# Ledger of designs, part 25: miniprotein binders against CRAL-TRIO domain-containing protein C365.01

Target 1, 355 residues: CRAL-TRIO domain-containing protein C365.01, of Schizosaccharomyces pombe (q9uuc2)
Amino acid sequence: MADIPADRKKIVQEGWSRLFSDIEQPSYIQKFPSQESLYVSFFEQCAFDDFDLTLLRFLKARKFVVTDSSDMLANAIVWRQQANLRSIMVRGENGLNQNFVKASMYFIWGQDKKGRAIVFLNLHNFIPPKNTKDMEELKALILYAMENARLFLDSEQNAAKGVLGLVDLTYFSRKNIDLDFARVFAETFQNYYPEILGQALIVGSGFRMALFEGVWSIGKYFLDPEVRSKVTFCKPAQVSGYVDSKYIPLSMHGQFDETKLYERAPPETAGIGKPENYEELDKEYVDAAKEFIRLTREWIYAAGKPQEAEIEEKRKAFKYECKKLWRKGVALRPPNIYQRLGLIDANGHVDWSKA
Below, E stands for the ipSAE of ESMFold2; O stands for the ipSAE of OpenDDE; V2 stands for 0.75 times the mean of E and O plus 0.25 times the DockQ between their complexes.

## First folded at step 10 (miniprotein)

Design f1 (from e5 with E52D K60I E64R; at its last read DockQ between E and O 0.98; V2 from the best seeds 0.82)
Fold by OpenDDE base, look of step 10:
Structure f1 (fold): chain B 355 residues (1-355), chain A 82 residues (1-82)
Amino acid sequence: as target 1 above (355 residues)
Amino acid sequence: SEELKEEIDKLREEVEKLKEEAKKLGVSPETIKELIRKLFELLWKLYRILKDTGDPELLIEIIRLMREIGKLLEELYKLRES
């Protein structure tokens, strides 16, 4: 488990103290079907990959303002339940609209030169939703993809900060533009998945770049300044500075044929988890969440006391057990495309040699 | 098509007016806020036209105007933060 930077220990303690106070309020608990559901959502939000690293992402996204960060995290915990994210993940890829899945609007493959996972964003495959049903199906697909993207952010396996978003404008056209959807995407990403993005490259030239820049004149303001600062515009010839030719798309004169990725993927098998398995796991999540809160309060109380080092080690060990417990939940789900391709194993280990 | 062209011409004229207003020295924070609002309104109008436009020439002009407004917005936001 990653250690909290010494200069951030105090603010992490303050953040946890505020969050725990907020989530124990009756008005907050009432937003959930049960108090147990609250703790499950809290655990699923924070336990991967590390509770403190999760909080630090929210802190960073709100410029280390404790109140704003705590509120943002509290809202994300509520949202996870309200969006039925568990249900989406349990249904797997086969539970999504197959036309949207096959469109391959986004996927993860390979690493950039900094060791960050590459998220390919193929806007040319995006078909604007025509109705509310299509919008909801697209939202579900985005949530599924974003939740799977978390698997690449394990700090013990990948020391790189965040992912590289690679937006290919090679085939981008007017028919791919929907600012209403872009707003939903931006809001979902920045509010519920903070600090996942390391950098975004918008790659294009000529008319297509100009078209994107025109729409960007509005769309850029859907993004928080912190997220917006991570966006870089570049030409296809400049991508080699960020990504090896092996992972540069053919559309950008690289060697990576993205069309073959889904073709070679084995079909999704049914998840092994039954309702009773999830119920049992949720009990473990509730107990673990409560214990984490207890240990964290003890840790805060021990600040500057002789027992501080002991409780700190105990808490660190417990966070590691929570990470393993979180992975048990992943193992019950249908295997995602990365698991089916052998890029991620059953233990959540990423084998980049498979990419 | 002619109606859309006329609408774009009107929007261009409005952009030029707002651009001249933005160049005035001593623009108040309230004036900057109002200019930003008006420019966003224009951008959204242009966006709507962009979605419905089948004419490539009109599309190029819309994109040009959107980029111009976008640049002006960035300048105004910088001015507001100063």
Scores: ipSAE 0.754, ipTM 0.918, lowest interface PAE 0.5, mean pLDDT 92
Fold by ESMFold2, look of step 10:
Structure f1 (fold): chain B 355 residues (1-355), chain A 82 residues (1-82)
Amino acid sequence: as target 1 above (355 residues)
Amino acid sequence: SEELKEEIDKLREEVEKLKEEAKKLGVSPETIKELIRKLFELLWKLYRILKDTGDPELLIEIIRLMREIGKLLEELYKLRES
């Protein structure tokens, strides 16, 4: 399991100490239906990967200012509960607006030349929301997509490199443009999924690129400068420098036809999780969150003392068990398309040989 | 429509006016802030027209103006940071 950098140990300890103090405040607890739901949300936010590496993403996003970073993570924990993210994932793909699903606005498949998972962002298929209901259904779709993307971000399999976003403008037109939604997407991405993006390629030419650049004059300012710096504009011919032709879309004169994967995918089956299974899972999540807090406080107290190394080994082993427990929860849900295609195995691990 | 063509011409004239104001020697931080505010107002107005227009020639002109404003905004942000 990946370790935190040695020069980051102290700031990680400070970050956790501040967060634990914040989440114990009555004013914070009152934002949740129960204290148990707070711990469940904390666990679900952090345990998909190493807890400390999750905190590091928030630290990086706030330039290692501890108070800002801890506040950002505390806000994400509240947001996860308020967005009802568990229910979205429990309902699965069949619970989403099927017109949005069938539009094929995004797909994750393969790795770029740096080993980053490729997120195909088919902007030319984007359907703007026409009303408040459409907006909420589209939000549910992007949350479902982002939560599934977390399975590709495990440090054991991705070494914290993030994803390559491949934005396809080949058939892009003004029908695909909605800056109100773009702001919602940018806010969701930056505030709640920090350090998920390694690089974004905006791929197009001619009028399609000019159109995108026109609205980018506004849209770029929805993004923090750090995120904005990860955006690269390129022509289809330049994509081969980043991605093997096997994963370059047909629209860009590559070999990748995601429609064949949709055709091959077995249909979504019902999740195996019953209400009592989630009740038991929540008890396990609460117990694990409390134990992580206890071990981490012990670790902070042991800094510079003889027992520090033993506590660090205990924390390392426990964090690994938490990653497995988080994936137990994933296994209760309706299987996502990547699980149905065999890219993600029964233990929630990505097998890149299947891509 | 003809009304949209006239409005786009007015917006082009306003962009040129703001470009001239940005070129003046000794541009203050307060002036830069006001120019940025006005340029965003123009961008949002052009965006709303872009969504509604059915005329390909007007769409091309709207895109050109939006990109021109985008470049000017980048230069103004650089001046504000220096």
Scores: ipSAE 0.800, ipTM 0.931, lowest interface PAE 0.6, mean pLDDT 90
ESMFold2 (binder alone), look of step 10: mean pLDDT 83; pTM 0.803
ESMFold2, look of step 19: ipSAE 0.799; ipTM 0.932
ESMFold2 (binder alone), look of step 19: mean pLDDT 82; pTM 0.797
OpenDDE base, look of step 19: ipSAE 0.752; ipTM 0.917
ESMFold2, fold request of step 21: ipSAE 0.783, 0.773, 0.785; ipTM 0.929, 0.922, 0.927
ESMFold2 (binder alone), fold request of step 21: mean pLDDT 83, 83, 83; pTM 0.804, 0.806, 0.810
OpenDDE base, fold request of step 21: ipSAE 0.751, 0.752, 0.746; ipTM 0.916, 0.916, 0.914
ESMFold2, last read: ipSAE 0.753, 0.788, 0.788; ipTM 0.914, 0.928, 0.928
ESMFold2 (binder alone), last read: mean pLDDT 83, 83, 83; pTM 0.806, 0.802, 0.806
OpenDDE base, last read: ipSAE 0.750, 0.752, 0.752; ipTM 0.915, 0.916, 0.916

Design f2 (from e5 with K23R K24E L25A V27I; at its last look DockQ between E and O 0.93; V2 from the best seeds 0.80)
Fold by ESMFold2, look of step 10:
Structure f2 (fold): chain B 355 residues (1-355), chain A 82 residues (1-82)
Amino acid sequence: as target 1 above (355 residues)
Amino acid sequence: SEELKEEIDKLREEVEKLKEEAREAGISPETIKELIRKLFELLWKLYRILKETGDPELLKEIIELMREIGKLLEELYKLRES
């Protein structure tokens, strides 16, 4: 666990102070089935890597305006409960619409030249939802993908703390376009998973790119200006400036063939977590969330006082235990494809040498 | 179809009118806001036709118009920020 950047300590303290005040309001607590579920959602949102780095992502997303940032994080905690995200992850890949899964719309593998995890966005494989049921099932796929992507954002294994989105337009056509879904994707991404995008490359040429640019005239306004600024349009030949050829798709004249990885992957097995395991996990999550809040309030109160350093050491050690506890929950779920391929171990740690 | 071509021609004419209005000197903030609203309305109409047309030449016209509107919107947002 690294220390908070020295120039960010005060704003992190202010951010936590405001968040804790907000989440303890009766009107906020009543948005949850129980106060326990609030703490579980808070823990699941924040503890995957480092509580303070999670807050920093929300701070960055709102230009370090504390009130806006704290509100955004508080809203994400509520949303996680309302989206029933735990249930999606517990049911695993086999619980998703298999036509969407088999379309191979996305995949995560390898690192770009800056050390960012590469998210392959095979837009030319995208299947638009035909009705409200399809939309809900596609949303579940997106949430499953984004929650698993969090495993690649471990700051000890991804110093850039982000991803490269590689959008493939090689076989893109009108059949792959749905601006209603594009809005859902943009809202989910930028409101609930802020500051995970380092850069997005929109890769194509000729008519394929012209078609994309046409609908981008609408779609770009679904994105906050900060997110929009991370989008780069380029031709297949320019991708080698960002990604080594071993990770450039075959469609872009590289060496990466994700179909060989799908063929190699063992089928998903059932998760080992039973209802009683999740009941005990939730108790542990609640206790850890309360202890984090207590230690953090103590830290805020001790700012500029002799005991601050001791409290900072205790907080640092506790955050690391929380990171491990969060991954205990991952181990209860059906293993995702990256775990089954050996890229991610059973405790949610990435081995980049396997990519 | 010929019906879609006629609709696209009407939308093209409206785009040209709005381009002229947007480039008039000294336009008010209220006029900029109204132009942005109208341009998004046109973009969504073009998007609807884009989803329904099977004619490659109509598709090219739709894409051209959408890209032209996109550039104009960027100009108007820049004016609104000033």
Scores: ipSAE 0.806, ipTM 0.938, lowest interface PAE 0.7, mean pLDDT 91
Fold by OpenDDE base, look of step 10:
Structure f2 (fold): chain B 355 residues (1-355), chain A 82 residues (1-82)
Amino acid sequence: as target 1 above (355 residues)
Amino acid sequence: SEELKEEIDKLREEVEKLKEEAREAGISPETIKELIRKLFELLWKLYRILKETGDPELLKEIIELMREIGKLLEELYKLRES
């Protein structure tokens, strides 16, 4: 488990203290079907890959303002439940609109030169939703993909900060533009998945780049300044500075044929988890969440006391057990495309040699 | 198509007026806020036209105008933060 930077220990303690106070309020608890559901949502939000690293992502996204960060995290915990994210993940890819899945609007493959997972964003495959049903199906797909993207952010496996977004404008056209959807996407990403993005490259030239820039004149303001600062515009010839030719798309004169990725993927099998397995796991999540809160309060109380080092080690060990417990939940789900391709195993280990 | 062209021409004229207003020295924060609002309104109108137009030449004009407004917005936001 990653250690909290010494200069951030105090603010992490303050963040947890505020969050715990907020989530114990009756008005907050009432937003959930039960108090147990709250703790499950809290655990699923924070336990991967590390509770403190999760909080640090929210802190960073709000410029280390404790109140704003705590509120943002509290809202994300509520949102996870309200969006039925568990249900989406349990249904797997086969539970999504197959036309949207097959469109391959985005996927993860390979690493950039900094060791960051590459998120390919193929806007030319995006079909704007025509109705509310299509919008909801697209939202579900985005949530499924974003939640799977978290698997690449395990700090013990990937020391690199965040992912590289690679937006290919090679085939981008007017028919791919929907600012209403872009707003929903931006809001979902920045509010519920903070600090996942390391850098985004908008890759294009000529008219297509100009078209994107025109729309960007509006869309850029859907993004928080912190997220916006991570966006870089570049030409296809400049991508080699960020990504090895092995992972540069053919459209950008690289060697990576993205069309073959889905073709070679085995079909999704049913998840092994039954309702009773999830119920049992949720009990463990509740107990673990409560224990984490207890240990964290003890840790805060021990600040500057002789027992501080002992409680820090105990808390660190417990966070590691929570990470393993979180992975048990992943193992119950239908295997995602990365698991089916052997890039991620059932324990959440990423084997980049398979990419 | 002609109606869309006329609308774009009107929007261009409005952009030029706002650009002149933005060049005036001593712009108050309230004036900057209002200019930003008006420019966003224009951008959204252009976006709607962009989605509806089938004319490639009009599309180019719209994109150019959107980019111009975008630059002006960036300048105004910088002024607001100063």
Scores: ipSAE 0.717, ipTM 0.902, lowest interface PAE 0.6, mean pLDDT 91
ESMFold2 (binder alone), look of step 10: mean pLDDT 85; pTM 0.833

Design f3 (from e5 with L25R V27L S28T; at its last fold request DockQ between E and O 0.95; V2 from the best seeds 0.82)
Fold by ESMFold2, fold request of step 21:
Structure f3 (fold): chain B 355 residues (1-355), chain A 82 residues (1-82)
Amino acid sequence: as target 1 above (355 residues)
Amino acid sequence: SEELKEEIDKLREEVEKLKEEAKKRGLTPETIKELIRKLFELLWKLYRILKETGDPELLKEIIELMREIGKLLEELYKLRES
């Protein structure tokens, strides 16, 4: 099982200790409808991966400054509740603006040559929001996409740690540009979904690339320097160095056509989760969050003592069960397109043989 | 249109002034910060014109000018770090 590096144990212990102290403050608890909803949000934010590896993503995002990292995670937990992520995921793809869905602005399929999941970012299909309603509906689409992307980010399945973003500029024009939305997107993923991106390839040439580079002169400064360092500009001919030809888009003279996958996919069905199933799930999430906190405080107290090894083994097993419990929640929702195509199996794990 | 071309020409003139100022030796941190601020103001003005213009030749001019400013910003950020 994937685990934190040995030289990061102390920092992770300090990070959890700080976080637990912060989330127990009355001023923090008051940001939620109930303390129960705080624990649900904590679990949902963290348990898609090993809890410690989730914290490590926030530590890395803040250069291992413990206070900044714990604050970042605490803010993400509040944000998840305030953004009402559960409601977006329960309504499913059919609950989104269908013009945005049909535009095929993004799709996840296959692995790059380093084993990273490929996220096709079809920027040339992006539809800018025309008003505040469009903006809110586009935000919901992005959150739906990012929450589904988390299924591909379990450290056990993603040895290369992160995704390859393939940004397609083939038909890119000024009609696809909205820097106000670009700022919202950048702030969302780097503040609340740290360490999703392994590398981004900006693929284009000629006038299309020049246009992108023009607006990139502004847009790059929406991004932290660490995220900027993951951006690579390249021509379509260079993509074969990163991605097998079967996953190179038709626009780049490859074989990959995601529209055929959309056509093949069974239609979205209603989720199997009833209100009482979500009530039961929330109770399980609360209990698991409390148990994780209890075991982690034992772990911190046992540091350097004889019982440390036993507590570490108990924590390891429990964190794995939490990942399964998180995926029980996924199974209650309307199936996403990757589940309907069989890329994500009944246990919420990615089966790359289906790509 | 002629009005947009005139506005682009004025913005190009301002960019050239800021490029000349940025080439001077011994820039203070405060001067570098002010140059960066002014360059972003020009970038946002160019972006608004980029969204407005239907003229392909004006679009090309806007893109080139934005890329010039982008390069200058990178140079100024390097100077600020040193």
Scores: ipSAE 0.815, ipTM 0.942, lowest interface PAE 0.7, mean pLDDT 92
Fold by OpenDDE base, look of step 19:
Structure f3 (fold): chain B 355 residues (1-355), chain A 82 residues (1-82)
Amino acid sequence: as target 1 above (355 residues)
Amino acid sequence: SEELKEEIDKLREEVEKLKEEAKKRGLTPETIKELIRKLFELLWKLYRILKETGDPELLKEIIELMREIGKLLEELYKLRES
């Protein structure tokens, strides 16, 4: 596991201290169906990759202001429950609107030249929602996609910071524009998935680029300044500076036929997890969450004391076991498209040689 | 189509007025805030027209005007941060 940078240890400790105080408040606990549900949501939010790295993403997103960072993380933990994110993930891709899935508006494939996973955004396949039902189905698709994208952010598997977003404007038109949806997308991304984006490339030319730039004059203000600073506009010929031709779409004069990605994927099978398996796993998550809190408090108390090194090692080892425990939850779910294509195994380990 | 063109022409005139106001020396923070607000209102009106129009020429005019407003907004935000 990646170690906490030495210069960030103190602020991570302060962040955890504040968060633990906040999540123990009766007014916060009341937002959940049970206290156990709170700890499950906390574990699912933080235990992937590394607890401290998760907190560091929130700290960075709030310019290392501990109060703002803690509040943001606390809100994200509540949101996971309120958005029924567990239910979305348990239902899998087959539980989503199949027309939206088949449109291939969003998928991950390959790595950029910096080793970042490439997130393809095909806006030309986007059909604006006409009603509340369509909006909710699109939200569910986004959540499913974003939660699966976390699997590519494992610090042991990908040393690169974040993903490369590749927005293809080759076939972009007026019919693909919806600022209401763009706002929802932006808010969801920035509030609940901080520091996932490494860079976004808006790729286009001529009228289509101009059309996007016109709408971007509004839409850019849905993004916080930090996320906005990661957006770069470029021409198709410039994409080769960021991405190997193997992963450049045919539309951009590359070699990657993105239209065949779903055609090559085996059908989604049912998840192996039964209700009783999730109940058992949730008990383990609750116990692990409580133990992480205990060890972290002990670690904070041991600061500058002889026992500090010992508790740091115990805590490090425990965080690694929590990562494995988090992956047990992935193994119970229906296999996502990346698992079905062999890019990710049942434990959430990425094999880039399959891309 | 004619009604939409007339509306775009009016919006263009409003943008030019705001552009001249933004060039004035000694803009107060309150004035900058108000200019930003008015420009966003114009952008949202243009966006609505953009969603409704099927005329390619009108669409080009709308896009150009939106981009112009966008540049002016960026300048005003820089002024606000200075």
Scores: ipSAE 0.749, ipTM 0.923, lowest interface PAE 0.6, mean pLDDT 92
ESMFold2, look of step 10: ipSAE 0.794; ipTM 0.935
ESMFold2 (binder alone), look of step 10: mean pLDDT 85; pTM 0.832
OpenDDE base, look of step 10: ipSAE 0.748; ipTM 0.922
ESMFold2, look of step 19: ipSAE 0.810; ipTM 0.939
ESMFold2 (binder alone), look of step 19: mean pLDDT 85; pTM 0.838
ESMFold2, fold request of step 21: ipSAE 0.805, 0.805; ipTM 0.935, 0.938
ESMFold2 (binder alone), fold request of step 21: mean pLDDT 85, 86, 85; pTM 0.845, 0.843, 0.842
OpenDDE base, fold request of step 21: ipSAE 0.748, 0.742, 0.731; ipTM 0.922, 0.920, 0.917

Design h1 (at its last look DockQ between E and O 0.89; V2 from the best seeds 0.00; counts 0 for: pTM E .683 < .8, SAP 80.437 > 70)
Fold by ESMFold2, look of step 10:
Order: sequence, then C-alpha cells, then structure tokens
Structure h1 (fold): chain B 355 residues (1-355), chain A 103 residues (1-103)
Amino acid sequence: as target 1 above (355 residues)
Amino acid sequence: SEELKEEIDKLREEVEKLKEEAKKLGVSPETILELIAKLFELLWKLYRILKETGDPELLKEIIELMREIGKLLEELYKLLLGDPEAIEKLKEAAKYLKELKES
C-alpha cells in the first residue's frame, strides 16, 4: 500500500475534517432516506481502493482548494444515493436496455505502455437517445460502465491510477453525434468520477477527424481545462507509441478484435447476493464508515505528536480491510462481462495476465 | 437546400467579421466575452444544421466553419488568461449559451 505523500498529508487531514463536519449537519443527513444510507453511500464512494486516494482525486479535481474539494465529494455521496447506483449494479447488465448493451459502445481490455487500463470508446456504435426515457436508460448504462471501470483503478494493479481512452474514428459519422448526451456524459464523468482519465486518444484522419474536430469545437467546453489537456489527437500510425499491437484495433492495422471477446463471453448469471446478504453488508459498511471517521479524527488530533505513527499504521491497516469489505459487495452482484471473461475475479481483482 | 446554403453563407460572413474584430489590440475583457458568446451562438446554429443536412457539400462547409470558429475561440480564451476576472465572465457567457441552447 502506498503512503500519502508527505507534502499532501496536511491537506488530506484538512479535507477529511471539513467533510466530516459537513456530512454530520442535519441538513445534509436529511438528503438521505436514513443516516445509515449516508454511511453506506460514503463507504461505496470512497473505499473501493483507498479512502485517502479517493479524497486526493477530488482534491486534484479542484486544484487542492479544500472547501471546493470537500463540497464536491459531499455532493458525489448524495448523488450516488439519488442516482440509485446500488440498484443499477445489483440488477447488473441484464437490467439495462439491451439494445444499448448489444451496441457495444465501450469495452475495457488490456493495458497501455504506461500500465493504464485501455477503455475502447466505440463512438461509431453510439445510439443517440430519441427521448427522455432513452436518455435515462443511457445514463444507467454509463453509470454501470463507470462503476465497473473503478475495478481497474486499484492502485496495487494500476500504478498510474487511471485509464487510457481510445476513440477510433474510422467508422464515425454524424449519426453518432449527440451533444446533449455528450454534456451529460462529461458532467457525470467530471463531477462524480474525477481523475479517472489519464489520457484520451482521438484517432483518425481526413474527413472523419474533421467531423470530430467540428463538434469538438463545442464539446471541449463541457470539459474543464485539466481534462481537456489529457486529450491527444493522432493518426492511426501513431497509436503504436501508446499501446502494443495486441491491443491496437484491426481498423488501425493492429490485432485487437473485441468482437471475438464478446462472442467468447458467457451470458450473465444471477448474482449470489440475496436481500438479507445486502442488509448484512450495509451494516458492515455503516460500522466500517463510522470506524474510519473515528480513526481519521484520531489521526488528525495526533498530527505532530508522538503517537501519530502508531495511529497511522492502525489507520492504514483498517483502510486495507475496508478495501476488502468493499469488494465483498462486488462478489454479491451479477458478474460483469470482465468477470465472465476471466479478466476480473469474483472479488473484483484484475488479472492482467489474462489480457 | 438553398435556404441552408444561404444561412451558411451568412454565418461565414459573420465569422469573418468577428475574426477582424478579434485582431484589434487592446480589446476589453467585456468585448472578448461578447465575441465568445457570439461565436458559440454560431457554433450551435451550425451544429443544428449539421444534424439535419444530408448534403455532403453542405456538411463539408459546416465542418470547415465549425473548425474555424473553434480556432478563434481558442485565441480569444488565450487573450483572457491575463485578466483576473476572466473566469467569472466566462461562467456568465457559458450560462447565456446554456439558456440559448434550451428552447
């Protein structure tokens, strides 16, 4: 487990102190069906890899301004409850609009040369929403995709702590364009999943690139400048500088054919989690969230005092137990496509040797 | 088709005028923000035409204009980097464009 960089410890302590004060306000608690659901949402948002690394993502997204960062995280915790994100993940892939699932709009497989998980963003398969119902169903698909993408951000298995987005423009056309949805996607990504993107490659040439650049003249301003700076435009021949040929799509003269992986994937089976299992899990999540808060306040109080090192070791060990507990929840859900393909085990751990 | 071509030609003329205004030295931050707002209005108009046209030649013209406006916007935002109030004024411009897009 990596320690917090020494120059970041104070701001992490300040960030947690402010967040804990905010989430204990009655006006904040009242946004949830119960105080227990607040703690469940807090745990689900923060514990997937390391609580402090989660806070650091929000700090980075707001240029280390503590008030803005803690507000952003507090809003994400509320949003997770309001978006009914647990229910989306419990229903699994079969609970999504199957026309959107079958379109294969995204796929995650392999690592780039920096060790980042590769996200194939298949814009040429995108089906624009026709109405409000379609928009809500596409939002559910995005949330399912982004929550599963978190499994690839495990700092033990992804030192870069990010993804490489690969956008192949070879078959892209105006029928795949919807700036209303692009705004929704950008807002979801930036507000609730900060610092997931390490780099995005927009790959194409000629008319296809010109078309993308045309709409990018609007779409880029849905993104903050830091996210924009991670977008690189390149030609197909340049992709080999970022990924090995094994992961370069056939359209770019590589060997990667994701359709063979879709054909090989077993169908989704029911999750093993029953209502009583989730009820028990929620009690464990509540207890763990409360203990994390207690240990973190103890840590903040001990700053610069002789007992600090002992408290830091206790807190580090507890965060690791929380990481395991979070993944116990993954094991209850219907297996995602990466688990069914053998890339991810039952507890959400990635085996890169399988890619 | 003739109507769309005439609209595109008018939008092209507006882009050229705004490019000349942007070249003036010493423009105020308020003037730069007004130019940005006008350019976004043009981009959204071009985007709506882009979604509705099946004509390949009109599509090519729309894309060319959108890319040209995009370059001009980048230059205008660069000019605002030296203004400590620019972020607040950019937020106001973005709010206006959001309201224009809706309805």
Scores: ipSAE 0.701, ipTM 0.834, lowest interface PAE 1.0, mean pLDDT 88
Fold by OpenDDE base, look of step 10:
Parts: sequence; structure tokens; C-alpha cells
Structure h1 (fold): chain B 355 residues (1-355), chain A 103 residues (1-103)
Amino acid sequence: as target 1 above (355 residues)
Amino acid sequence: SEELKEEIDKLREEVEKLKEEAKKLGVSPETILELIAKLFELLWKLYRILKETGDPELLKEIIELMREIGKLLEELYKLLLGDPEAIEKLKEAAKYLKELKES
């Protein structure tokens, strides 16, 4: 488990203290079907990788303002339940609009030169939603994609912070422009998946780049300044500075044939999880969430006391067990494209040698 | 269409007017915010035209104008970044812009 930077320990403690106070409020609890559902959502939001690292992402996204960070995290926990994210993940890729899935607008493959997973954003394959139903289907696809992207953020497997977004403008056209969708995408990303983006490369030239820049004059304001600062415009020839040729798309004069990714993927099998398995797991999540809260309160209380080191170790060990418990949930789901390709196992371990 | 070209020409004239207003020394944060709002309105109009136009030359003109407005916006935002109160007003303006789009 990653250790909390010593200079951030206090603010992490303050963040947890505030969050726990907020989630115990009746007005907050009422936003959930049950208090147990709240703890499940809390656990699923935070227990992946490390609880404290999760909080630190929210802290960074709000410039370490504890109140703003806590509120943002509290909202994300509610949103996870309200968006029915569990149901999306349990249904798997086969539960999504297959036309949108086949369009391959979004996928992860390989690592950049900094070790970050590369997120390919193929805007030229984007089909603007024509109606509310299409918009909801696109939202579900985005959520599915973003939730799977979390698997590449395990700090024990990847020391690099965040992913590299690679936006290919090679075939980008006017028909691919939808600022309403772009807003929804931006809001979803920045509000619920903070600090996932390490850097975004907008790759293009000539008229297509100019077209994107024109739209960007509006769209950039959908992004938080922190996210916006991570966006870099570059030419295809400059991509080699960030990514090895093995992972540079053919469209950018690289060696990576994106079309083969889905073609070689085995079909999605049904998830092994039954309703009873999720119910049992949710009980474990509730108990673990409550125990994490207890241990964290004990840790805060032990600050500057002789027992601090002992409780820190106990809490660290428990966070690791929570990570494993979170992975049990992944194992119940239908295998995502990365699992089917052998890039990620059922427990969320990434094998980059498969890429 | 000729109508779209005329509309773009009109929008260009409005942009030039706003540029002149933005160059005035001592522009208040409120004035800057108003300029930003107007520029966003222009951008949205241009975006709508961009979505509808089939003329490649017109499309180039629209894109150029959008980029120009975008640069001006960036300059105006930089002027506001020096004023903490202006940042709060920008948040309000962003809310207003969101409301304008829903109208």
C-alpha cells in the first residue's frame, strides 16, 4: 500500500473527519435506499487501490480545500448509487448499446513512456446522440469505460499518476462535434473520477486541428482549470515523445493497429456473480466500511500519542484487505475487454506484457 | 448560403467591436465579464452555424472566427485571474452561461 505523504497526513485526517460527519447526517443518508447502500457506495468509491489515495485525488481536485473535497467525495458516493453504476458494471459490455461499443470511441491499450495507461479517444468514431435514449446509452458506455479505467490506476502496479489520453484528430470532422455530449463527458469525468487524467494529447494537424481548436474555444470551459492544464496540443510527429511507436496508432504513423484490438478479443462471457453473491459481498463491504471509519477515527485520535504507530500499521493492513475485498467485486462481473485480452486478470492485476 | 455568410459577417463585426471594447484601459471586472458573456454568445451562434453549414469556405471562416474569439476570451480571463473577486464573478458568469444554453 502506498503511504500517505507525511506532509499530507493532517489534511487527509481532516478530510476523513469531515466526510464521516457529512455521511452520517440524516439528510445525506436519505439520498440512499438504505444506510447499507451508502456504505456500499462509499466502499466501492474509496476502497479501490487505497482509501487515502482516493481521498487525496479529491483533495487535489479541490486544491486541498477540505470542505470542497469532502463535499465532492460525498456527492460522488451518492452519484455512484443514483447513476446505478453497479448495474451497468454487472451487465457488462453486452448490456451496452452494441453500435456504440463497436464504434470503439474509447479504449485503453499499452503504456506511455512514463508508464501511464494510454486511453485512446477516437472522436472520429463518435456518433452524436439523436435522442435522449441514445444519450443515456452513451452515458452508460462512458461510465462503464471510466470504471474500467480505474483498474489501471492501482498504485501498487503502476507508480505513474493517471492515464495518458490520446485524442486522434486524423479523421475528425464536423459530424463528430457535439458540445452537449462533451459537457456531459467532462462533468462526469471531473466530478466523479478526479485525478485519473495525467495528461491528454490532442493530436492533429491542418484543418482538423483548426476545427477542434474552434470547438475547444467553448469546450475547454467545461473542464476544471486543473484538467484543462493537462491538455496538450501536438502534431502526429510529436507523439513519439510521449508514446513508443508500438502504441502509436497507424493513423499517426505508428505501429499500433487499433482495429485488431476488438477483433482478437474473445466474446464476453456472463459474469459469475449471482444476486446472492452480491448481497453477501455488500454485507462484507458494509462491515469493512464501518471498520475503516472506526480505525480512521482511532487513528485521528491517536495523533501524537504512543499508540499512533500501532494504529497506523493496523489501518494500513486493513486498507490492503479492503483492496482485496474490492477486487472480489471485480471478479463477479462479466470480463471487460481488457480481461478478455488477458491484459487484466479477474482480480484486477495488469499484465502489460500482453499489450 | 448567402444568408449564413451575411450572418457570419455580422458576427465578425460584433467581434471586432468587442475587441475594441476589450482594449480599453481600466476595464472593470464587471465589464470584462459582460464581454466574456457576449463572446460566448457569439461562439455559440458560430457553433450552430458550423453544425449546419455545408460550405467548406464558410466553415473555414467560422473556425477562424471561433479561434479568434477563443484567444480574446483567454486574454480576458487572464485579466480576471489577477482579481480574486473577479474569479467568483466568473463562477457566476459560468452559471449564467449554463442557463443561457438551457434557454
Scores: ipSAE 0.573, ipTM 0.780, lowest interface PAE 0.8, mean pLDDT 89
ESMFold2 (binder alone), look of step 10: mean pLDDT 74; pTM 0.669

